VH-VL binders against 26S proteasome non-ATPase regulatory subunit 3 homolog A (RPN3A). Designs and how they scored, part 4

Target 1, 182 residues: 26S proteasome non-ATPase regulatory subunit 3 homolog A (RPN3A), of Arabidopsis thaliana (Mouse-ear cress) (q9lnu4r240to421)
Amino acid sequence: CRYLFYLGKIRTIQLEYTDAKESLLQAARKAPIAALGFRIQCNKWAILVRLLLGEIPERSIFTQKGMEKALRPYFELTNAVRIGDLELFRTVQEKFLDTFAQDRTHNLIVRLRHNVIRTGLRNISISYSRISLPDVAKKLRLNSENPVADAESIVAKAIRDGAIDATIDHKNGCMVSKETGD

## First folded at step 1 (VH-VL)

Design b7 (framework fv_canakinumab)
Fold by ESMFold2-Fast, scan of step 1:
Structure b7 (fold): chain C 182 residues (1-182), chain A 119 residues (1-119), chain B 107 residues (1-107)
Amino acid sequence: as target 1 above (182 residues)
Amino acid sequence: QVQLVESGGGVVQPGRSLRLSCAASGFTFSSYGMNWVRQAPGKGLEWVAIIWYDGSNEYYADSVKGRFTISRDNSKNTLYLQMNGLRAEDTAVYYCARDYGDEYYFDYWGQGTLVTVSS
Amino acid sequence: EIVLTQSPDFQSVTPKEKVTITCRASQSIGSYLHWYQQKPDQSPKLLIKYASQSFSGVPSRFSGSGSGTDFTLTINSLEAEDAAAYYCHQSSDLPFTFGPGTKVDIK
């Protein structure tokens, strides 16, 4: 299982998230209860890989016997990603900084910022029929030297990926969301 | 605006050590991963090393593993490359470059600093 | 490691002509390929990120396409200022690697 755990970690770093998820989940399922510590580690990485793939891990993972306490930081992290709340995401990172460092997962957690932003953007899309790109950047808490350009890139990618039903009004620098019906 | 300024290059004998610095300004340094990329005279680009935004993870090209160490001081907005056991083939202009997002493209580069390893 | 090859290695082009540079990866890299321009005695500058997305401030004559193993950088109408070396870079896997470069000169 150690082999599968490291293989999953390597594939995750190489951006082969689907393969990493498969390896980690298999390692976790095959481990006996006596190897609980190893199963906990596999589940931590599997949760992160699933979140990076845009999947929300089912609640039952966090309530398995012997895992509730150990997976609490990852449960709170999952909630921040699910909701698309970047401030909650940052709060969770700060609250469990030592735990994530010990687990060697904080580098992957930083990458989850994009998943939080994507979900937050989807929430903006359904809440606003028209919103300026600077306001999108502000609502997504983009902390960069060029947040408006970053917002445009994020919105364009989400449109291309089919994550949101919207268009960019380049003339006015706005994101225009399409109505879901009447 | 974003600026990256390398320093510490020079002429050095084989087997010696040098430490390169990259001073960052115009952005929140602690929020970005950083890289070193080198270019031998008249040759192409060769990636050397990466360090994550918080210093938690680093990786190296096989050609420099065990000899070079990448590090950063976020309180000083400075990236470092400690080069030990220098060889003639390490002669190159060394660039620091900022990476971005999950795609790791290098959006801004420094001017470069020349390291010449010769006897 | 993933090996990138570029074609052609050198091209001399008449002003206003269309220039096409190809980058091929030894294995699939999705869209994790980026293009850089380097003028003599200058640092590289990002042109195209994630295979097809233009970086800010880059002239519209530059475009990128491709996915998997075959990628193309196109300069729609070459200007004198475009005489430079062009490099592809993959970030799909560590170690990151660059193509050997394509030098574009103007006639």
Scores: ipSAE 0.000, ipTM 0.455, lowest interface PAE 18.1, mean pLDDT 82

Design b8 (framework fv_canakinumab)
Fold by ESMFold2-Fast, scan of step 1:
Structure b8 (fold): chain C 182 residues (1-182), chain A 119 residues (1-119), chain B 107 residues (1-107)
Amino acid sequence: as target 1 above (182 residues)
Amino acid sequence: QVQLVESGGGVVQPGRSLRLSCAASGFTFSDYGMNWVRQAPGKGLEWVAIIWYDGDNKYYADSVKGRFTISRDNSKNTLYLQMNGLRAEDTAVYYCAREDYSWEYFDYWGQGTLVTVSS
Amino acid sequence: EIVLTQSPDFQSVTPKEKVTITCRASQSIGSSLHWYQQKPDQSPKLLIKYASESFSGVPSRFSGSGSGTDFTLTINSLEAEDAAAYYCHQYSSLPFTFGPGTKVDIK
């Protein structure tokens, strides 16, 4: 229905991602089979909203009849977010720049950088029992006026949110992880 | 041929109320979201409010929130703006503008109706 | 809110000259930027949608480009009928906002 798509789109603009997700997915499900273009558009927005919420869309959404080719850029974007690969994320954005611009989704995709960083940080915490905050900033490619302070803030938030099992050693400026046990 | 015709403008004193109408023709009104955009004398365009095609979902600019109410009657192909607690800074030409649910732009505009809030 | 700025504020141009108007957004808006033309005592008319797509019936001398934060409207060869105010508009985030406008006059 037009209602659900419109509701999902405006909720995305207002940063109401949970409600936007539900509306867009329902619109895609209720759309007539003959309205393939409309269904594709609903799925593109639903994928982005789910990624912004920290959810990974099911592989089955990308393999539906008529969806494979149209959703390929969004599938590659989802993979970059899922694995937390900042270089792959940048490569996908560059590779499909024209497609994302044409789809009018580029604005939402820019916001996904935060989700990629969070996943990348989780991967760092698993790989390193101890790592300096400047090295964390370097690995996450933080391009701010104070990348070390930003790294500390990002690490502190991830600890608070339960995304990583780590502590900050303020004396030595390091992140100490308890997740390496292999 | 899409047409939007505003009416209801006039001169009112501060604190009073005024209701604007926008009569639509030449398209299926119930399929489109509608907006109000205003322009103060000698100034630029300022977005005021949006109402979705179903008439139930509405959003406002902070400058008018709590004072203005957007509504529509799909059976009459008419958009409304109820303006309460009018202030001098609400003086402007008010345009109704159409958008498609997916298009994000205002493809057709009415001729505008002037609202002057003056003591 | 997303703030749009336009340059120049005013431009007086000889007929047949090229006119360039710039719109900058305070944060990235992708391609959700649209251009409107408003002639004196008339309502705005949609000119360019989604940064670069011409609306139906718009003369080919008008073109748009840009993405993210920097956008440009170009009038390749100005005609007398092009004397108007030009506004950029973003639909990326509520509240929707317009640029302050650029007035183009003929010398």
Scores: ipSAE 0.006, ipTM 0.487, lowest interface PAE 12.9, mean pLDDT 83

Design b9 (framework fv_becotatug)
Fold by ESMFold2-Fast, scan of step 1:
Structure b9 (fold): chain C 182 residues (1-182), chain A 118 residues (1-118), chain B 107 residues (1-107)
Amino acid sequence: as target 1 above (182 residues)
Amino acid sequence: QVQLQESGPGLVKPSETLSLTCTVSGGSISDYYVHWVRQAPGKGLEWLGVIYYSGSTDYNTPFTSRLTISVDTSKNQFSLKLSSVTAADTAVYYCARDEYWGDYFDYWGQGTLVTVSS
Amino acid sequence: EIVLTQSPDFQSVTPKEKVTITCRASQSIGSYIHWYQQKPDQSPKLLIKYASQSISGIPSRFSGSGSGTDFTLTINSLEAEDAATYYCQQSDSWPYTFGQGTKLEIK
């Protein structure tokens, strides 16, 4: 796949991933049937790029002839990202560690952690009008040395980026959502 | 608690269309697939097909020309229609779900017996 | 399609006995095998997922093992309520397929 170096070296910007996605999907589509291995590799990268763009690939991509078994690790990654389940995401990374290393996709998959957390935080903000930062850390399953500080950082960045409609109540250590039960 | 409940006629004549409904309660129809599985009397389980809440379907090859699975999101219902039935289609029909991209059936309906007989 | 073959087809067992049921796949399926229990006139119930992973609410006497083509379901100490037919199911590829079933009868 032509864009492997490109994807590995550049900071995440929307336009670059969109171009990479289109090129990878086109390469996979135009590959002859005898080049199944090439088509599989292109689809692996296209799936990751689409997930990084905030797109959930359709299940039909994973069930194409010759794709089911080869794309299974990426199928499970897609599920973790879609659900926003960081523990499942970690489990999938551990389960398929050798495959991701062999495919040279580990660096992009590490970046997907951001998308998983973002989805999980979005789900929290919809469900709770007010929630303590320790509870945010617990629900996101943050297992760092300082999960509350990490939760505050994550929430603050999501607010700055416009990913959630919320504020931080620093006095009470809470996230206050303007969006509940929508 | 998520529950699945099959309903439909218990008797269908040969050559007619078998029509069943699966009603899901206690949860959203999103974030999981609904599968149809059947079991002939005294026999094992046979996978028929699947639908995602978007309406996307896949059918087991022997049934592709006869089977239609559909969803009515307003009623939280999934339908199975199997045309041109024969006595070989006599079975208990189950709807079952897996979690989205899941590989196993975590919830099953109680099953409904459909007898194909003149 | 992937064919799953279970052994034995039938077994009569006494309470407290250790029971093993085998499922063999016609090709390698990694760990994409799941086990179900079906009691007479009831729906199947999930017991084990991904060859060896436990399910909430399922007694600890049920365990699974194996990878590739050969898988086993173990009931460590059989109870009277375990009289049922047991099925393996693969999710490596579509169509999903089931084994033919193993019927356990308590004496």
Scores: ipSAE 0.007, ipTM 0.456, lowest interface PAE 12.6, mean pLDDT 80

Design c1 (framework fv_ramucirumab)
Fold by ESMFold2-Fast, scan of step 1:
Structure c1 (fold): chain C 182 residues (1-182), chain A 120 residues (1-120), chain B 107 residues (1-107)
Amino acid sequence: as target 1 above (182 residues)
Amino acid sequence: EVQLVQSGGGLVKPGGSLRLSCAASGFTFSDYYMNWVRQAPGKGLEWVSSISSSSSYIYYADSVKGRFTISRDNAKNSLYLQMNSLRAEDTAVYYCARDYYGSEYAFDIWGQGTMVTVSS
Amino acid sequence: DIQMTQSPSSVSASIGDRVTITCRASQGISSYLGWYQQKPGKAPKLLIYAASSLQSGVPSRFSGSGSGTYFTLTISSLQAEDFAVYFCQQAYSFPYTFGGGTKVDIK
């Protein structure tokens, strides 16, 4: 029903992502096949909510009958988040800017940037037992006026939140990780 | 220092052409949407054109479509506005401005402006 | 196109006064609204982005509020350097559009 779709969108805007996911998925499931456009809308918002929750939607969602082309921008967005590639994320945002604007999802997609950074940082922490903060900033492609300070802040928050198993060696300006393959 | 420095303005007759330039320094130019905004003497601000970081998406105000062309050269950190078939109503100070659509919801860095006068 | 209606067109105020400027969008623009200050002969300067976020280096007496279609810029205690023209701008969709401007004059 349309009610569940609207409730899901409202909850997403209000940052109530878990409830939003439930409402949007239920709306998509209950929509008649003849209302393909409505189902596509529900799936677009459900994909974004799941990404914001740290979930990667299944590939099968993007290959459903009648949905492949319409969900392509969201599939590419999902890949950028899954890989943790900030440059790919920017490229996808720019490439599909009109679609995201038309779907009224561009503001919400801005919030996904932190999920991309978090995934990228996790990949760094498992790949390197020790890495300098300037190299962390470079690998995450931070484009701020002070990338090194931003990298330190991002790393510190990830450690505090339990997203990575690492420590900051302030004396040597390095991230020291316990999540390496060794 | 993050800055945009403009050049290329002047006086032209109706039907003439001018090319404006905007040189960026102090930031990674290729990461940002860039804009042209104009202001007629004693009037308000009018958005003219936007170009995406890769030049894949370009937008124009209806008043300039078909006459103006926005372009950029990321290797030279430069933004351009080619103005053809100029009309008296195009007389304005033209500003270039930086915008990052995904993060910034506004134009945070502006050029100093360059005057374009269309008069016989 | 999204029309931005700004009011008042001008206001006369004294140092220390509270000044409020309003901006109305013809359709919902979420928080994709910026406020700019322009002094004679100068380029505009960004004051507020995302409707309510204060740009770095801008005095805290400036504040923005609102979402959707109705927005306000407030100067809590007007200073001599605040006499200028103020513009709102939506960045929600192309074409980007500006409000008509509000001139803040000394009384």
Scores: ipSAE 0.000, ipTM 0.453, lowest interface PAE 17.1, mean pLDDT 83

Design c10 (framework fv_becotatug)
Fold by ESMFold2-Fast, scan of step 1:
Structure c10 (fold): chain C 182 residues (1-182), chain A 119 residues (1-119), chain B 107 residues (1-107)
Amino acid sequence: as target 1 above (182 residues)
Amino acid sequence: QVQLQESGPGLVKPSETLSLTCTVSGGSISSYYVHWVRQAPGKGLEWLGVIYYSGSTDYNTPFTSRLTISVDTSKNQFSLKLSSVTAADTAVYYCARELDYYSWGFDYWGQGTLVTVSS
Amino acid sequence: EIVLTQSPDFQSVTPKEKVTITCRASQSIGDYIHWYQQKPDQSPKLLIKYASQSISGIPSRFSGSGSGTDFTLTINSLEAEDAATYYCQQSYSWPYTFGQGTKLEIK
């Protein structure tokens, strides 16, 4: 059972998320209910891997008997990713910094920022038929040296990857979305 | 023993801004997500938007250009402003609290306030 | 957006009967579904959270089940005070959405 847990962690570090997910879920299933601490660790890593794969873990995993308190930071993290709210994501990282450091999950959580941005951008695409790139940068909370250029890059990549159904109007500096359709 | 109570004008003229407040008592608002939901006469429930404890907001698609939700932690109050109203905005408006992080769903609702948009 | 379709839209039921209300999601939403009861001129009241979890103060005759796309609210033995409109709601994905409602009337 420990072997599957370590295998899952190794696969996650190697960016092999699909294989990591299967190993971690199997480890959690095989663990006796009396091995609560081990099951908690398996669930923490499985939650992170699932989020990195773009899937939202079922609510029921967070309410399992004996796990509610230990999984709370990961539930709040899941909410931030699900919603696509970078400000909430940052707040959760700050609030539970010590827990994530102790669990050795901080580096994976930093990678989740890309998933939060993609979800946030998709939400913007659905909500606005036309929005300026400076406003996209504001809504995504891009506090970089050049937020407008970063927004354009993020939007262009999301279009290329098929994450959003939109085009860039370079002449007017806008994102034009087909997803809202109102 | 948490209570939410909406207040605001019952009548708003077309093209004006509808402004409502939701006052929370019996608990601190710093850990709540607060949602606004409306219900047109004889119709179902429609989610408008939410404000998270971080201060961030999300709005349903039809409302993104004219809806603003804000919070005043010193008064334990949430505010909703909906601009450029029309007769279609006539509804009962509710504020609702999302339960703690291990219990999703709207566990407490305000009593609702009817807003009629008419000249 | 995730569309929730309830069935039936309306049902007239004899007291003490068992009633089932279904809610179907346009995509898999795990167990992120909640059920509400709304009586005329009153605010909605949370009955069931996360498909099947009970709420303190809610009579035991109310129960929920399902996962993925198909969910059911069951009232084991209908009482007169259960005449109301019932709504399902998903919290899986933005924007949050409600079903169209099921109106339950007692004969």
Scores: ipSAE 0.008, ipTM 0.582, lowest interface PAE 9.1, mean pLDDT 84

Design c11 (framework fv_maftivimab)
Fold by ESMFold2-Fast, scan of step 1:
Structure c11 (fold): chain C 182 residues (1-182), chain A 119 residues (1-119), chain B 106 residues (1-106)
Amino acid sequence: as target 1 above (182 residues)
Amino acid sequence: EVQLVESGGGLVQPGGSLRLSCAASGFTFSNYWMNWVRQAPGKGLEWVSTISSSGDYTYYADSVKGRFTISRDNSKNTLYLQMNSLRAEDTAVYYCAREWYDSLAFDIWGQGTMVTVSS
Amino acid sequence: DIQMTQSPSSLSASVGDRVTITCRASQDISSYLNWYQQKPGKAPKLLIYAASSLQSGVPSRFSGSGSGTDFTLTISSLQPEDFATYYCQQSYSYLTFGQGTRLEIK
């Protein structure tokens, strides 16, 4: 895919990801059925850019004739991001490491870790009106030397960025979610 | 230094078979799609076949489909073209070429190996 | 499949001339067109990719333009080493080369 060069120039700016997504989708649409290999490559990059933008690609993209087997690693990656499961995400990265390296997508996939964490935290905030930070760490499957401190940092950043509607109760070590009707 | 070296060409009778090899060096062979392109004496370039980096996807020109098989061995950094049921019109210099995934262009070519099909 | 037609099939030119070679696709290929140079007895060399992008190491006198179905390769000031056969190639659907344009000394 010739748009791979454009992706190499992406900074961590939302507008650049949006432009990359449109370019890759257009390239995939221009490839006729006879150019399956080209279309597969463009779809791989389009999927990653969409995930980085916080969008979950439609399941139909993975079930197109000739796409199912080739896009399987990206389907499993998409599932990990959709669910917000960091352990599954790491497992998928390791399972398909050679494929992602071969496709030149490994570096972008590493950046998806933030999207996985954000999705997982959003799911927690919707499910729990009050939850302890140790339980947040456990549900996000944070595997670090200090998962509770990491959870607090992650929650604080998500609140600051507006990704969740919650507050931290420092005295009780809890995340308190608010019900929104907007 | 990036290099592709073809071998296996020669004289063969109509209906015969030949296997061409292309040895790659100086780059990570397993990361690239590879191609075979041929050129009949005094004629233009004709694409023959493409293989994906994993070897899972192969594509062929209509003129060779069903007779030629492209394959690769990433552990040996080698690309192959098995040619069966050879015809006089298959007489050509056969080049292997690396496809740059960014542009779908052939940025590195081998020197070519001559295949002559005649009685 | 997509057919690529080059024009002219051959031309004669002098050193210092501006040379233009055209390539027409039988259907819209966007900008998925590459240009190659081939000297007698040698393998082809990539000159231009994606219709207008100059390959690293290729002299700036070479340029490409066009999109859709009509494409042009231009050599702004022909040099002795530029006498060769030039091929266009579409990479939009499978792969197809043009028939080639032979550039000969006058």
Scores: ipSAE 0.006, ipTM 0.460, lowest interface PAE 15.8, mean pLDDT 82

Design c12 (framework fv_ramucirumab)
Fold by ESMFold2-Fast, scan of step 1:
Structure c12 (fold): chain C 182 residues (1-182), chain A 119 residues (1-119), chain B 107 residues (1-107)
Amino acid sequence: as target 1 above (182 residues)
Amino acid sequence: EVQLVQSGGGLVKPGGSLRLSCAASGFTFSSYWMNWVRQAPGKGLEWVSSISSSSEYIYYADSVKGRFTISRDNAKNSLYLQMNSLRAEDTAVYYCARDYLSEGYFDIWGQGTMVTVSS
Amino acid sequence: DIQMTQSPSSVSASIGDRVTITCRASQGIYSWLGWYQQKPGKAPKLLIYDASSLQSGVPSRFSGSGSGTYFTLTISSLQAEDFAVYFCQQADSFPYTFGGGTKVDIK
């Protein structure tokens, strides 16, 4: 039913991601076989909402009959988020710019940049027991006027939100991780 | 360096025609939606037209529909606005602008081209 | 068409002042709103997109808030380079429409 799809889009724009996810997934499940295009649209939005919630969609979603080609841009986007690669993320966004424009999903994809950064930071915290903030900025490929200050802000927020188990050594300008990498 | 350089403005009589050009450099022009926005002297901004990267989707303000034609040449990294049946109300500085994320926000602008329609 | 009403039309302020500009949409536009700065003789500059997202290179003293039909742009501590005209713009649907503008003048 188109109702659930539009309800899901409205909830996504209003930042009610959990409710949006449920509405979009229900819309995709209830769509008749003849409405493949509608089901594809529901899955595109559901994938984005799940990524914004910090969930990685299963590969099986992308390999369903009729889905593989249509969801390819979203599959590549999911991979960039999963591995925390900002350069790959930018490349995917540029490569599929027209598709994301037609789907009206660019705004949500811009918000995914924060998820990519958080995943990249999580990977850094697992890999390094101690790393300088300039190196964190470099590894996350922060392209701003003050990358080191942005890195410190990003790390501080991730610690505050419980996304990483680390502390900031302000005296030495380093992130010190307590994670084992298991 | 990302930039848009405009040309083609001038003074024309009512009923006349002009073609504006916008040359892009420093970015992959063929990947972006492009826009025309105008501003009458001492007035606010008015969106005129949008074109998708492939030219498949084109939109116009009601005030210019049937008179203006937006087009692009991706091989030449150029955007155009063909203006026909010009009216005094079309007098404005015309800006070409890149669509940020194709969501209707304009992050890179040309320097502007003055179009004056007067007898 | 979606009408964008901006207020005030002008404000006189001093360096260091907090300046707030409001923008109202005639119908709900979610967060599909941008803010622009324009200096005399220059093209507009994008400051904020998606109601509250700060464009790269824009100073942190600029912030946006709101959703639905009511939005605000705040300059927390006005600097000399901030004296300009500011415009809001809805990106919800075609035709895209702009507010009438707010001129920020030196007191």
Scores: ipSAE 0.000, ipTM 0.451, lowest interface PAE 16.4, mean pLDDT 84

Design c2 (framework fv_maftivimab)
Fold by ESMFold2-Fast, scan of step 1:
Structure c2 (fold): chain C 182 residues (1-182), chain A 119 residues (1-119), chain B 106 residues (1-106)
Amino acid sequence: as target 1 above (182 residues)
Amino acid sequence: EVQLVESGGGLVQPGGSLRLSCAASGFTFSDYWMNWVRQAPGKGLEWVSTISYSGGSTYYADSVKGRFTISRDNSKNTLYLQMNSLRAEDTAVYYCAKSYDYLEAFDIWGQGTMVTVSS
Amino acid sequence: DIQMTQSPSSLSASVGDRVTITCRASQSISSYLNWYQQKPGKAPKLLIYDASSLQSGVPSRFSGSGSGTDFTLTISSLQPEDFATYYCQQSYDYPTFGQGTRLEIK
């Protein structure tokens, strides 16, 4: 089951997330009952890979005996991704910086920013049939030097990638959503 | 020993404002998400607002968005709800509730404070 | 918002009865479902979290089951103190509660 764990880590580093997820989950399932530390490691990486794939891990993973405290940083990270809150995501990264560094998961967590933004944008899309790009930037809590330009770029990418069903009204500087049923 | 105590409720006219407070004791307040949940007389529970452990993230029900502001002071172990532009339909008992950071269930609740909005 | 619908809205039962209350989500919420008990004039009390985990101090006659969209709360042998209103709540997204199930003495 150590082979599956290492294979999962290698695949994750090489950005082969679907194969990485399967390898890590198999490693966790095949681990002996007494190998709690190893199962914790497998679960940490499996949680991150699943989040990168757009999947929310089952709640029961976080409440297994001996897992609650060890997986707390990853549960809070999961909440930021699930809700689509970029400010919470930044706060969690800062709060658990040492833990993520020790676990060697920091680089993978940085990549989750894309998933947080995508979820946040999708939530905006289903809630608003029409919204200005400055308001999109505010709701996503974009703290860049040019938040409106960033919002337009993010919206355009999400439309291109099929993450939202919307169009950009360039004349009025608005995102017009089809997901509200209008 | 773990306790949440709400205060600040009362009678207010439509369009008025009220500030609710919730004093926490018996746990490390700064480690937990905090919430406001309300219940109109004879009706069910309705989530109003949530704030993260640091205060950096806040969320609101659509019915109160733009009118209510949730905040917290971790140095005083106190949660607040600033309620502006109050409407008759805001009449309810307002509960302060703690969320588990790894369970997201409301495990500890205050006794509630009554807010009546009447013309 | 994710809509939560409970059934029945009310039921009458006798001490010793097995009682079942159901909760349905408008979309899949995995196992992110909690159950609360509320007695008249009191704050709600957490009974079950993560669909099936019993909160500390809650009697073992309470149990929860289900995943995805369909969830059940069961009281295996009803006691006098169990007459109350029961609420389900999803924590998958912004919190939403079911309308409540009022459990009355027969």
Scores: ipSAE 0.006, ipTM 0.514, lowest interface PAE 12.6, mean pLDDT 84

